# VH-VL binders against q8ixk2r445to577, part 8

Target 1, 133 residues: q8ixk2r445to577
Amino acid sequence: FFGMLQNKGLTDYCFDYNPPDENQIVGHQVILYLCHGMGQNQFFEYTSQKEIRYNTHQPEGCIAVEAGMDTLIMHLCEETAPENQKFILQEDGSLFHEQSKKCVQAARKESSDSFVPLLRDCTNSDHQKWFFK

## First folded at step 1 (VH-VL)

Design t10 (framework fv_traxivitug)
Fold by ESMFold2-Fast, scan of step 1:
Structure t10 (fold): chain C 133 residues (1-133), chain A 121 residues (1-121), chain B 107 residues (1-107)
Amino acid sequence: as target 1 above (133 residues)
Amino acid sequence: QVQLVESGGTLVQPGGSLRLSCAASGFTFSSYYMTWVRQAPGKGLEWVANIKQDGSEKYYVDSVRGRFTISRDNAKNSLFLQMNSLRPEDTAVYFCARLYGSGRYYPFDYWGQGTLVTVSS
Amino acid sequence: QSVLTQPPSVSVAPGKTARITCGGDDIGSKSVHWYQQKPGQAPILVVYYDSDRPSGIPERFSGSNSGNTATLTISRVEAGDEADYYCQVWDSYSDHVFGGGTKVTVL
């Protein structure tokens, strides 16, 4: 699968990665922003290694969640995907992070008007359901 | 428990050299980026250098590039900072710190207590 | 070059809320981390990736980040929160950059 990774509950919002410039591709938090359909910042690839890759810029980035964290951070992709970069997109649309055993949820950032994807205990909420458009 | 213990700080004259050491315990040292951060007396924190898990990549703040060398010995769980051509403005407490994860961009999750380097005549 | 601006000091009464700002050009596009340092001690990570808390940090600590300003908020301040607080970001040109620090005095 590839394209925009859209939330079923926040229907207008997609995974978005907006690095300050092409030389600062990694180390920043993945956000949610209004789906625009123009690719670029919102174009992701879901791989057979269960990675969510960002390749609008080079080098390619892979979304990761470090142990003990809830936030999704863009990391450099590795030849063999480490456990913190593996997400299972399930039949019901849940995006399950294998290492933490938690699900990716669309959430409002504290004391902010922005939205971000965060790890949360898995529920049947539409805010935890994702699909490629 | 994670512990980082710095040593080697002392009084040196301008133009002199000094090597700092950091002994790590309580975690798999070889799995983390390691870093040095300094703090001049009464001043703020300044990142100095970081080193990748296997020592293959090293990064430095501009003011120390060419003068300082970061290195590690994973068999001994030790981190080092070789400081050459020392200047009075290098006077600071030098902290050994671990980055949160495997990438050089992660925050500093554990810090040692620091070792004081004074560069003065 | 990345420069992070913090107020040099903030005074707050026990039980009230302290807010420490970190100003930077387009800082809302970056991830901000916050450290607490008590006199003579090593820094401790208190908030990372704008708003998350490491294990063991009280829920009284929270963060936000948008536009050109990131904020560390300490609610229900206790005497033990008196310390210097530093914001920090990473970018590929400057690597790790710290703000100048804010001394929080609980009086």
Scores: ipSAE 0.006, ipTM 0.643, lowest interface PAE 10.1, mean pLDDT 87

Design t11 (framework fv_traxivitug)
Fold by ESMFold2-Fast, scan of step 1:
Structure t11 (fold): chain C 133 residues (1-133), chain A 120 residues (1-120), chain B 107 residues (1-107)
Amino acid sequence: as target 1 above (133 residues)
Amino acid sequence: QVQLVESGGTLVQPGGSLRLSCAASGFTFRSYWMTWVRQAPGKGLEWVANIKEDGSEKYYVDSVRGRFTISRDNAKNSLFLQMNSLRPEDTAVYFCAKDYGDYRGWFDPWGQGTLVTVSS
Amino acid sequence: QSVLTQPPSVSVAPGKTARITCGGDNIGSKNVHWYQQKPGQAPILVVYYDTDRPSGIPERFSGSNSGNTATLTISRVEAGDEADYYCQVWDSSTDHVFGGGTKVTVL
């Protein structure tokens, strides 16, 4: 699948990656912004290797979660996907990070009015349900 | 279980040399940048040097460039700092830390540090 | 070359809010990380990427970053929060910069 990765609970919000420098696409946190359908920053590909790829510029970016962390960070894609870059999109819409045994949840940042995807214990919440649009 | 243990700190004379070691365990050492940060007695933190996962890139603060050399041995999960031409102002506790340089870049965890004293 | 400016000290009463600022030219366009250090101990990460908390850090620690000022906010301050706090930015692969540190005293 590919397109906008939208949250079922936060119905107007999509995965968004908007690095300040187009030539430096690694190292920033993935965020949630209002879905607009315009622009490459909200276009993601879910691959057969269970990666979530950001394909706007070369080299391609892949979403990863570092051990002990709960935020989704953009990293360089590898020829063979490492375990920290693998997410299982399940039939119920949950996005399961197998290495950590946690699910991706739409959450409000503590000190701001912005939203981000975070790893949380898996629940049946609509905030943990995602779909491509 | 993630641990970083520094060793090698001691008293040295000005102009002398010293090699610090950092032993890593509990994580995939070969997959992360590593850094050295120092702290002079009663002073703040100062970044010293970092090294890329495969050792292909090394960066230093200006005050130590040409005198200090950072290196790593991924087979032994070890980080090193070779310090030459030591000066009194190099007196500090030296910490090694796991460096998230690929993610623009915080340091976590840190070792407990090893004290280097350059007699003056 | 880059300098991050922190106040040298902040005093706060238990249960109140402490705010520690980190000033830098256009710091709002950079990623700011915060460390807590107690005497004789290694620093620990308390906030990364401006606003995010590592697992195990209490929710009363929060961060913000905009314009020329980043801020670490500690709400409902406890005696155990007394420590030195440092901000740090990734300026480039060749330049990691720490602020001068702020000593938080809980009176």
Scores: ipSAE 0.000, ipTM 0.537, lowest interface PAE 14.3, mean pLDDT 84

Design z01 (framework fv_zigakibart)
Fold by ESMFold2-Fast, scan of step 1:
Structure z01 (fold): chain C 133 residues (1-133), chain A 121 residues (1-121), chain B 107 residues (1-107)
Amino acid sequence: as target 1 above (133 residues)
Amino acid sequence: QVQLVQSGAEVKKPGASVKVSCKASGYTFTSYYMHWVRQAPGQGLEWMGYINPSGGSTKYNEKFKGKATMTSDTSASTAYMELSSLRSDDTAVYYCARGLGYRYYYGMDVWGQGTTVTVSS
Amino acid sequence: DIVMTQSPSTLSASVGDRVTITCKASQSISSWVAWYQQKPGKAPKLLISDASSLESGVPSRFSGSGSGTEFTLTISSLQPDDFATYFCQQYNSYPYTFGQGTKLEIK
């Protein structure tokens, strides 16, 4: 699968990665932003290794979650995906992070009108359901 | 030559509606959001909202929900902003301006010339 | 809503002066600030985005700085064409909000 990764509950919002420095494309938090339909910074690929890849720029980035954290950050992709970069996209649209046993949820960033994907206990909420468009 | 050209000045009575147009040229219309900003006489700028011409999704400043309606016609490369139930305090210059969204936003880099809407009895 | 407060509201200066306009946000907005110039009867013109990124075609005498809650627009060696009203705008959170404006006038 590849395309814009859109939230079922927060219907106008897509995974988005726009680092403030174009020369430093990894190490920043993945956000949610209004789907603009142009791909680019909202274009992601879900791979057979269960990675969510950002390949708009080289080198390719892969979404990861550090141990004990709940935020999604961009790391460099590796030849064999490490466990912290593996997400299982389930048939119901849940995006399950196996290493933490948690699901990716669209959430409002504290003290802001902005939105981010965060790891939360898995529920049947539409805010935890994702699809490529 | 990127350009936004707005419709002409309007004088309306209280209770009427007005629809302002903004025609884009010189770029791919669906590649940028279209923002609407108003400026009352002698006052500062007030952001009203935007429309994404790709798909038609909108984001309104809560103050203008129910008052303003933003639409677009991709075949004509034209955005529209309609104000309903006009009151005297709606008297302002209304601007369209292109910008990308959120953290891609980086400001509104191209503006229409403005449309003066005067509401008087 | 995030409130943007500009100071001063009015600034008198002479050609050749260095002038600084300050903008304060009621909450942290990282670097998500744009600056606009507006002349009487005209639409605003984008000068700076992302707090310090100069827009193409804008003279290098304009510069922006700041992060968090304090931002500044500086005009080095003021020119006659620079007498105008200047606005800051945050785009960190909806609704986007503008400062009240700073009128730069001839001394």
Scores: ipSAE 0.000, ipTM 0.528, lowest interface PAE 14.8, mean pLDDT 85

Design z02 (framework fv_zigakibart)
Fold by ESMFold2-Fast, scan of step 1:
Structure z02 (fold): chain C 133 residues (1-133), chain A 122 residues (1-122), chain B 107 residues (1-107)
Amino acid sequence: as target 1 above (133 residues)
Amino acid sequence: QVQLVQSGAEVKKPGASVKVSCKASGYTFTNYYMHWVRQAPGQGLEWMGYINPNSGGTKYNEKFKGKATMTSDTSASTAYMELSSLRSDDTAVYYCARDRWGSYYYYGMDVWGQGTTVTVSS
Amino acid sequence: DIVMTQSPSTLSASVGDRVTITCKASQSISSYVAWYQQKPGKAPKLLISKASSLESGVPSRFSGSGSGTEFTLTISSLQPDDFATYFCQQYNSYSWTFGQGTKLEIK
């Protein structure tokens, strides 16, 4: 799977990564923004190692969640995917983060003007269902 | 200096087509999305759509689907907007404007062309 | 489409005044609103993006605030160069829509 990773509940919103410094692609939070349908900052690849890769820059970025956190951040991809970078995209569209045993949910950031993907307890909410477009 | 320079004013009869150009300079043309916005005389602004010059991908306001066609020529750093089957209510100033779509750090149309007046009259 | 409603439609003020223009969205748009200034015969100029982020080169007397459905553009000490029409624009949902504009004129 590759393309724009879109939310079923927030139907116009896609995973989006726009690093503040184009020469530093890691360490920042992944957001949700209006799907523009043109790839670039919204283009991700789901790999056989269960990674969600940001392929716009080299070296490639991989979405990760640090222990005890609920936000998705961009890390450098490794030859063997570490556990914090593994997401199981299930048949129902749920994106299950193996290390934390939680699901990725589209959510409004606290006291924020934006939407972000966050780890939450798994439910059947459409806000936890994702698909590549 | 970053600039968008548009083609000159056009006077057309109803039923004709018009193609407006927008030439970019002073920046990397393919790194910014190009929007088209029109303004009828004495009226407000109306968003028509945008094109990504890097991919050729487009997004249209539903009102303009089948009516407007957006294209770009990367070798010439020029964006185009063609409007077909012109009616008198298409009389407006047409603007091109660049932005960076989906950016935390740039969410708006920061550079605009000077505008192209299109007059549709019998 | 999301409808953007500006108030007032026309505002008369004097140099040195504090001026406030309000923009209301028909549904929540988070902070995805931009403000533009347009002078007669010229293209719009971006002033503020993401509700409160001041564009480079725009005087600090301009400020924006708000989130959700209600947004405000403030000019803290009006200067002669500020008499113009101001537009808000949402970019939270397709199609992008503008407010009808607020004409700021000399009292």
Scores: ipSAE 0.007, ipTM 0.612, lowest interface PAE 10.2, mean pLDDT 86

Design z03 (framework fv_zigakibart)
Fold by ESMFold2-Fast, scan of step 1:
Structure z03 (fold): chain C 133 residues (1-133), chain A 122 residues (1-122), chain B 107 residues (1-107)
Amino acid sequence: as target 1 above (133 residues)
Amino acid sequence: QVQLVQSGAEVKKPGASVKVSCKASGYTFTGYYMHWVRQAPGQGLEWMGYINPNSGYTKYNEKFKGKATMTSDTSASTAYMELSSLRSDDTAVYYCAREYYGSGRYYGMDVWGQGTTVTVSS
Amino acid sequence: DIVMTQSPSTLSASVGDRVTITCKASQDISNYVAWYQQKPGKAPKLLISAASSLQSGVPSRFSGSGSGTEFTLTISSLQPDDFATYFCQQYDSYPWTFGQGTKLEIK
């Protein structure tokens, strides 16, 4: 599975990563933005190791959630995927973060009209359903 | 009330530089991309690039790479666009515009500054 | 770069007329098209996005249609305030590009 990772409920919004420096791709939050199909910022790969990879630059970036946090941030990919970088893409479209037992939800950023993917308790909401285009 | 207010008109000689400001109010400045668009007298619109005020990331139209520099000041909610080595064909009205953030289906520049006229003449 | 071609370049019409402006893209851009209205000395105003989605506050006499490479902006019953220059814009691929504009003037 690869391509734009789009939300079913927040229609036409995709995972998006816009690092401030392409040579320093780690440490920043993953956002949601209108799907435009433009280049590296919205292209992700779901791997057999349950990673969501951002493959544009070396070293490769992998989406992770730090302990106690609910935001998705970009980390360096490891030779063996650590537990905080593993997401189970289920047949119903949910992205289950195994380490936290929570699901990725398209959510409004506090005090803003912007959207971000956040970990939330798993529900059957379309805002927790994702698919590759 | 969402608005963008730009700096005043500038008259410059060839070889000079100019820095245009665009002050945002009525919304969260760091939540939206800021685009720059120019329009030469009697002509159409030309996209120059955008800046993400939250990260500082910039995307330029190749035509303006090395010519235009976009920056932002989050504390002042102000975006800037500087043009270097001005030539007569840089004479234009320069606009800042916010990228529209709607219901998920919508995309476009919904709020525009009033424009800054830059005239380059000897 | 994607080239956006508008026709006609100038259109003369009378109040009450149905007016159609066409925009053609040099390659398939799905529905990633916006339409703007610009009056002399003023900044452009967004009318329509995603080819057919009318902006809040824009009169219902404005409508957009099309997908792929051919797009149209229609004004069903022209009003005095509608005499302006209209631009289409693609946002499928960078750099973003605009049509050359259609000047709508009094017949």
Scores: ipSAE 0.007, ipTM 0.532, lowest interface PAE 11.7, mean pLDDT 84

Design z04 (framework fv_zigakibart)
Fold by ESMFold2-Fast, scan of step 1:
Structure z04 (fold): chain C 133 residues (1-133), chain A 122 residues (1-122), chain B 107 residues (1-107)
Amino acid sequence: as target 1 above (133 residues)
Amino acid sequence: QVQLVQSGAEVKKPGASVKVSCKASGYTFTSYAMHWVRQAPGQGLEWMGYINPYSGNTKYNEKFKGKATMTSDTSASTAYMELSSLRSDDTAVYYCARGYSSGWYRYGMDVWGQGTTVTVSS
Amino acid sequence: DIVMTQSPSTLSASVGDRVTITCKASQSISNWVAWYQQKPGKAPKLLISKASSLESGVPSRFSGSGSGTEFTLTISSLQPDDFATYFCQQYNSYPLTFGQGTKLEIK
């Protein structure tokens, strides 16, 4: 699967990565933004290693969650995907983070009008359901 | 410096087609969407659509679907907008504008071409 | 389509005045509003994005506020260079739509 990763509950929002310095792809938080249909910073690839890759620019980035954290951040992809970069896209659209045993949910960024994907306990909420468009 | 330079004014007869160009310089052409906006004499701004120069994908305002065609030439850093089957009510100034519409840099259209006047008259 | 309605359509003011232009969306658009200034014969110029974020190089006398359906552009102390037409624009959903414009003219 590849394309814009859109939320079923927050229907106009897609995964989006646009770091403050586009020459530095890693270390910043993945956000949600209005789906613009242009690909670019909203174009992601779901790989056979269960990675969510950002490959619009080189080197390729892979979404990760640090132990004990709930935010999705961009790391460099590795030849063998580490556990913190593995997400299972389930048949119901849930995006399950293997290492934490939690699901990716569309949520408001704390103290902000912005939206971000966060790890939360798995529920059957449409805010935890994602699809590639 | 970041600039968008558009082609010159056009005078066309009803039923003709016109192709407006927009040449970008001073930035990475494929990193920003290129929007097209028209303004009829004495009227407001009307969004026509945009093209993603990286992918070639387009998004049209439904009103212009089948009427306007947006393309881009990455090697020339130039975007194009063609209007077909021109009518007198297509008389307007047509602008190209650079948009950065995702991520932390979610700004409006920050750089505009100078505009191309298209006059449709018999 | 989201309809953007500006008020007033025409505003007469004097240099030094505080002027306020409002923009109302037909449905909630969070803070995805930009404001543009257009002088006769010229392309629009971006002033404000994300309802309140001042564009680099724009004088600090310009400010934006609002969220949801009501938005405001304020010029705290009007200068001669500010007489122009102002447009709001939503970028919450497609198609992108502009307000009808507010012409700011000399009183």
Scores: ipSAE 0.007, ipTM 0.564, lowest interface PAE 9.0, mean pLDDT 86

Design z05 (framework fv_zigakibart)
Fold by ESMFold2-Fast, scan of step 1:
Structure z05 (fold): chain C 133 residues (1-133), chain A 122 residues (1-122), chain B 107 residues (1-107)
Amino acid sequence: as target 1 above (133 residues)
Amino acid sequence: QVQLVQSGAEVKKPGASVKVSCKASGYTFTRYYMHWVRQAPGQGLEWMGYINPSGGRTKYNEKFKGKATMTSDTSASTAYMELSSLRSDDTAVYYCARDYYDSSGYYPFDYWGQGTTVTVSS
Amino acid sequence: DIVMTQSPSTLSASVGDRVTITCKASQSISRYVAWYQQKPGKAPKLLISAASSLQSGVPSRFSGSGSGTEFTLTISSLQPDDFATYFCQQYYSYPFTFGQGTKLEIK
C-alpha cells in the first residue's frame, strides 16, 4: 500500500510531513493537512514490516511513537523495524500501534486549530479509520 | 523578506491566450504551494487552483479546468498561470498567493502578489 | 462547494466605532476561516487565520471568533486606515471559497 493516507471521519485530511529542511527529516511531528492529491509531503508507504515510510526525501523516514507519548514522530528507518515503528493497518481501517496497544486517531492539536494524528484508546470511531488513496 | 512580484497588465482580444508570471523571493520556493486567485470586477475573490513547485503537480477548481494551466520554473523561482481561449468574462485581476504551514498551524494565503490586470476586449 | 455568506454587504461607520462583520458557512468548517483586508487597487492582506489567530503585525483592535458555521470579525475602535473591503475564506476543503465581501465605508 502506498499513497495518501486519508482519514474516514475527517474526510478531507491526510497524513502530512513537512520537515523544516529536506536534509533534516527526523524528530518532527507528523501532522494532518487538507488532502491535495499531489503526493510529496502526503505520500507514504505501508510496508510488509508494518512500517509507515516517508520516502519523499532521503534518507527514508519511518513514523514512530516514543514510549509514554501519544504523538507520531518521524524517525530514521532501521534495517529491522523496532517495535515503536510498527503499525497494524486492520481491515476496518484502524491503524493499531503494536507497542502501545493504542489506535491512531485524527485529533485537534490542543491550543491550536491544527489537526494531528495521536494515539488514543481504540474505538470504532471514523476518526480512527484510515485508507490509502 | 518574502515577496511575490507579478508581471504587468495585459490587454487581449477574445480567443487569445495570456500567461501571467509570479516571481518569488525571500523563502525556499519549492517548500510552499502557490495558489492563483481571480477577482473579477464586482464579483469578489475566486480560487482557481494551486501548483506544488516541488514536482509541478496541480489542483484546479473545476470551473477553471481546461481554461487555466499552472506551471513553475524552480530555477527562476517563478510560477506561471496561462489562460486560453479568452472571453470578455475573463477580465479580472489575477493574484498569486503563497500558502504556508508548519507545526504551529496553517496560514492559507500569508503573502500575495500585487496582482496582474487582464482585460479582454474587442 | 462550501458557500460563504457575508453580512452586511456594506457598512457605514465613524472613526472610533466598534464594528462587526459576520460570515456564515453552508456546512461546518471547524475553525478553518481566514479574514482578509483589501484596499482599492491593492492585493488582499491576511488579518486572521484559524478563525481567531491574529497575524503578526496586525493591530490588536482586530479580532475574530467563531467555529462551525458562524464567524465574526470585530474592529474594536475603527481607525481611518480600516476603511476597506473585508473577505472571509474557508480553507477546510477544496475548492477554497470566499465570502462576497463587506465594504466598510466612512459615514
Scores: ipSAE 0.007, ipTM 0.594, lowest interface PAE 8.4, mean pLDDT 86

Design z06 (framework fv_zigakibart)
Fold by ESMFold2-Fast, scan of step 1:
Order: C-alpha cells, then structure tokens, then sequence
Structure z06 (fold): chain C 133 residues (1-133), chain A 121 residues (1-121), chain B 107 residues (1-107)
C-alpha cells in the first residue's frame, strides 16, 4: 500500500517527514502534521518486507526505532530490512513493532503544539489505528 | 487566565436554527481542540464533537452529523456550534470545552459557562 | 458505542466519610478515563484524567484507579464542597461517552 498514512483517532493528522535540508534525508524524527492531500513529505509506502518507506528524496528512507527508544526516526533502507525497521500493519489498523512488542501511537511532543508517532503499549485505542489514504 | 465565554440563552420555535458562540481568551486558540457537549434537563452529558481551530477539521458524534455544524474564527478566537431544524428534544444546556488532545493527556480542562437553548411553541 | 455505567446512581454520605464511585465500560478502554465534578447550574470541572492523574489544583483527597473495564473515583475524607454529581468519561474510542452520573448528597 502507499499514500498518506493517517491516524484514526487524530483524524486530521498524517505521518510527515520534512528534513531540514534535502541533503540530510536521514537521522531526523518522523512527525505528525495536518494532512494536506498533496503527497510529497506525507507520501509513504508500506512494503512486503513490512517497511514504511519515504521515497520523496534520494536515497530512500525507512522508518526505524532504535533500541531502548520510543521515537520513530528516518534511517537508510537496506536490501534486507533489519528488525528495527519492521512494522506489522494489522487488519484493525494497528501498527505493531515486532522487535519491541509495542504499537505506534499518535502523541503530543513535550510542551509543544506538535504531534509525533511514538511506541507505546498496545491498547486498541483509535490513536493507535492507522490507514493509507 | 484561561477562559471560555459563551453567548446568552436562546428561546426558539420548532424548525428554527440557533448558533452558539464560545470566545476563548488567555491561551493560543489554535493550540487546543474545541469540543461541544450538551446536557438535557435532568440528564447526563452527551459529547457532540470537536473542531481543530488550526485546520478547521471537525469530528462529529454520528448522532449529530447533519444536525450540528461546528466552525471557528481564528481572528476572533471564537468557536461556533449551529443546530438546524430545532425540535423540543434539542432543549438543553450546550457547553464548549477545550482539550489538549494526546494519548496520555486528553482532557477537557476548561469549560464555558454553558448556553441554555429552549425549544418551545 | 462504548457504554459507561456508574454505580451507585445516588450516594448519601457525611463529612469525613470515605466515598467510592465505580464506573464500568462495556469494552476495554485501557486507562483512557476522565472524572468530572458538576455542581448545580455550573459547568463540569475536570478532576482526573488517564484514570489516575490528578488535575493541578484538585485536592489530594481525590484519587482515581482502574484499567480495562472497571474504574473507581475515591474521596478519602469528604468535605462540604464535595457534594455534587460526578461523571466518568471514556476517550479511548469515538464517540466519546459519559457515565450517567453519580449524585453525592448529604446524609
């Protein structure tokens, strides 16, 4: 599947990746931002290897969660997806990170007015349900 | 000093429309969702929906879809809720309430004083 | 829709009493429950969110607990200002739903 990855609970927000410089595609946190329907920084692909790929810039990025962390960050994609880059999109819309046994959830970032996807215990909340639009 | 101030009581005839306002002050209007909750006389609370003032996105309780319309005016820091085709069972106190909507901290922490809408013939 | 059922519907108590109100959800909602206090003619006031997180400025005699489908609000030593109606609310699934309310009145 591909498209804008939208949250069921925070319904006007989509996965968004807007690196500060197009020459620095990886290493930054994935955020949630108002869905604009225009693709680009909100266009992602869910692959047969269970990756969430960002193809707007080259080289292609793959969302990953580093050991001991709960934030989603952009890494370089590999020929064979490592376990920290695998997310299982379930029929109910939950996005399960098998390596950590946690679910991706829409959450507010610190004291700011911005939202981010984070790993949290799976709760079957609408804030943990995602779909491609 | 965070405050939500709602418009005054309304008495309407069946079939009319009513538009309730909720003016925010003391915080950045676009940082919070605005919810609408009604309470019929002697009854409990019923969630109607919310609007995100920063985007204009609205989420309705399906029961009120097509009956209630939520809008906002960022320049005036004011949210609105309009009810159409009023019936006697729309008689209630209507509240606006803001929320800091996130997984671990969703809460309606500040409420307006309420607007009484009475539908009678 | 998730149905929230409170018990008791009415509770009579005296100042100094320990009071417990229960709220049951028809489906699992983890800990996404808020508790509100409402006095006659006034808007509801948030007391507790995420089942057990006390709102700033709310007296420590109020506490919440629970997870899954059963939640409780406890007032450890009832004060005169605590006589009011209390509502639980789930915000796990749309539409958000409230319990029917528990009226706490003077014995």
Amino acid sequence: as target 1 above (133 residues)
Amino acid sequence: QVQLVQSGAEVKKPGASVKVSCKASGYTFTDYYMHWVRQAPGQGLEWMGYINPSSGYTKYNEKFKGKATMTSDTSASTAYMELSSLRSDDTAVYYCARSYDFWSGYRMDVWGQGTTVTVSS
Amino acid sequence: DIVMTQSPSTLSASVGDRVTITCKASQGISNYVAWYQQKPGKAPKLLISKASSLESGVPSRFSGSGSGTEFTLTISSLQPDDFATYFCQQYNRYPYTFGQGTKLEIK
Scores: ipSAE 0.007, ipTM 0.647, lowest interface PAE 9.3, mean pLDDT 87

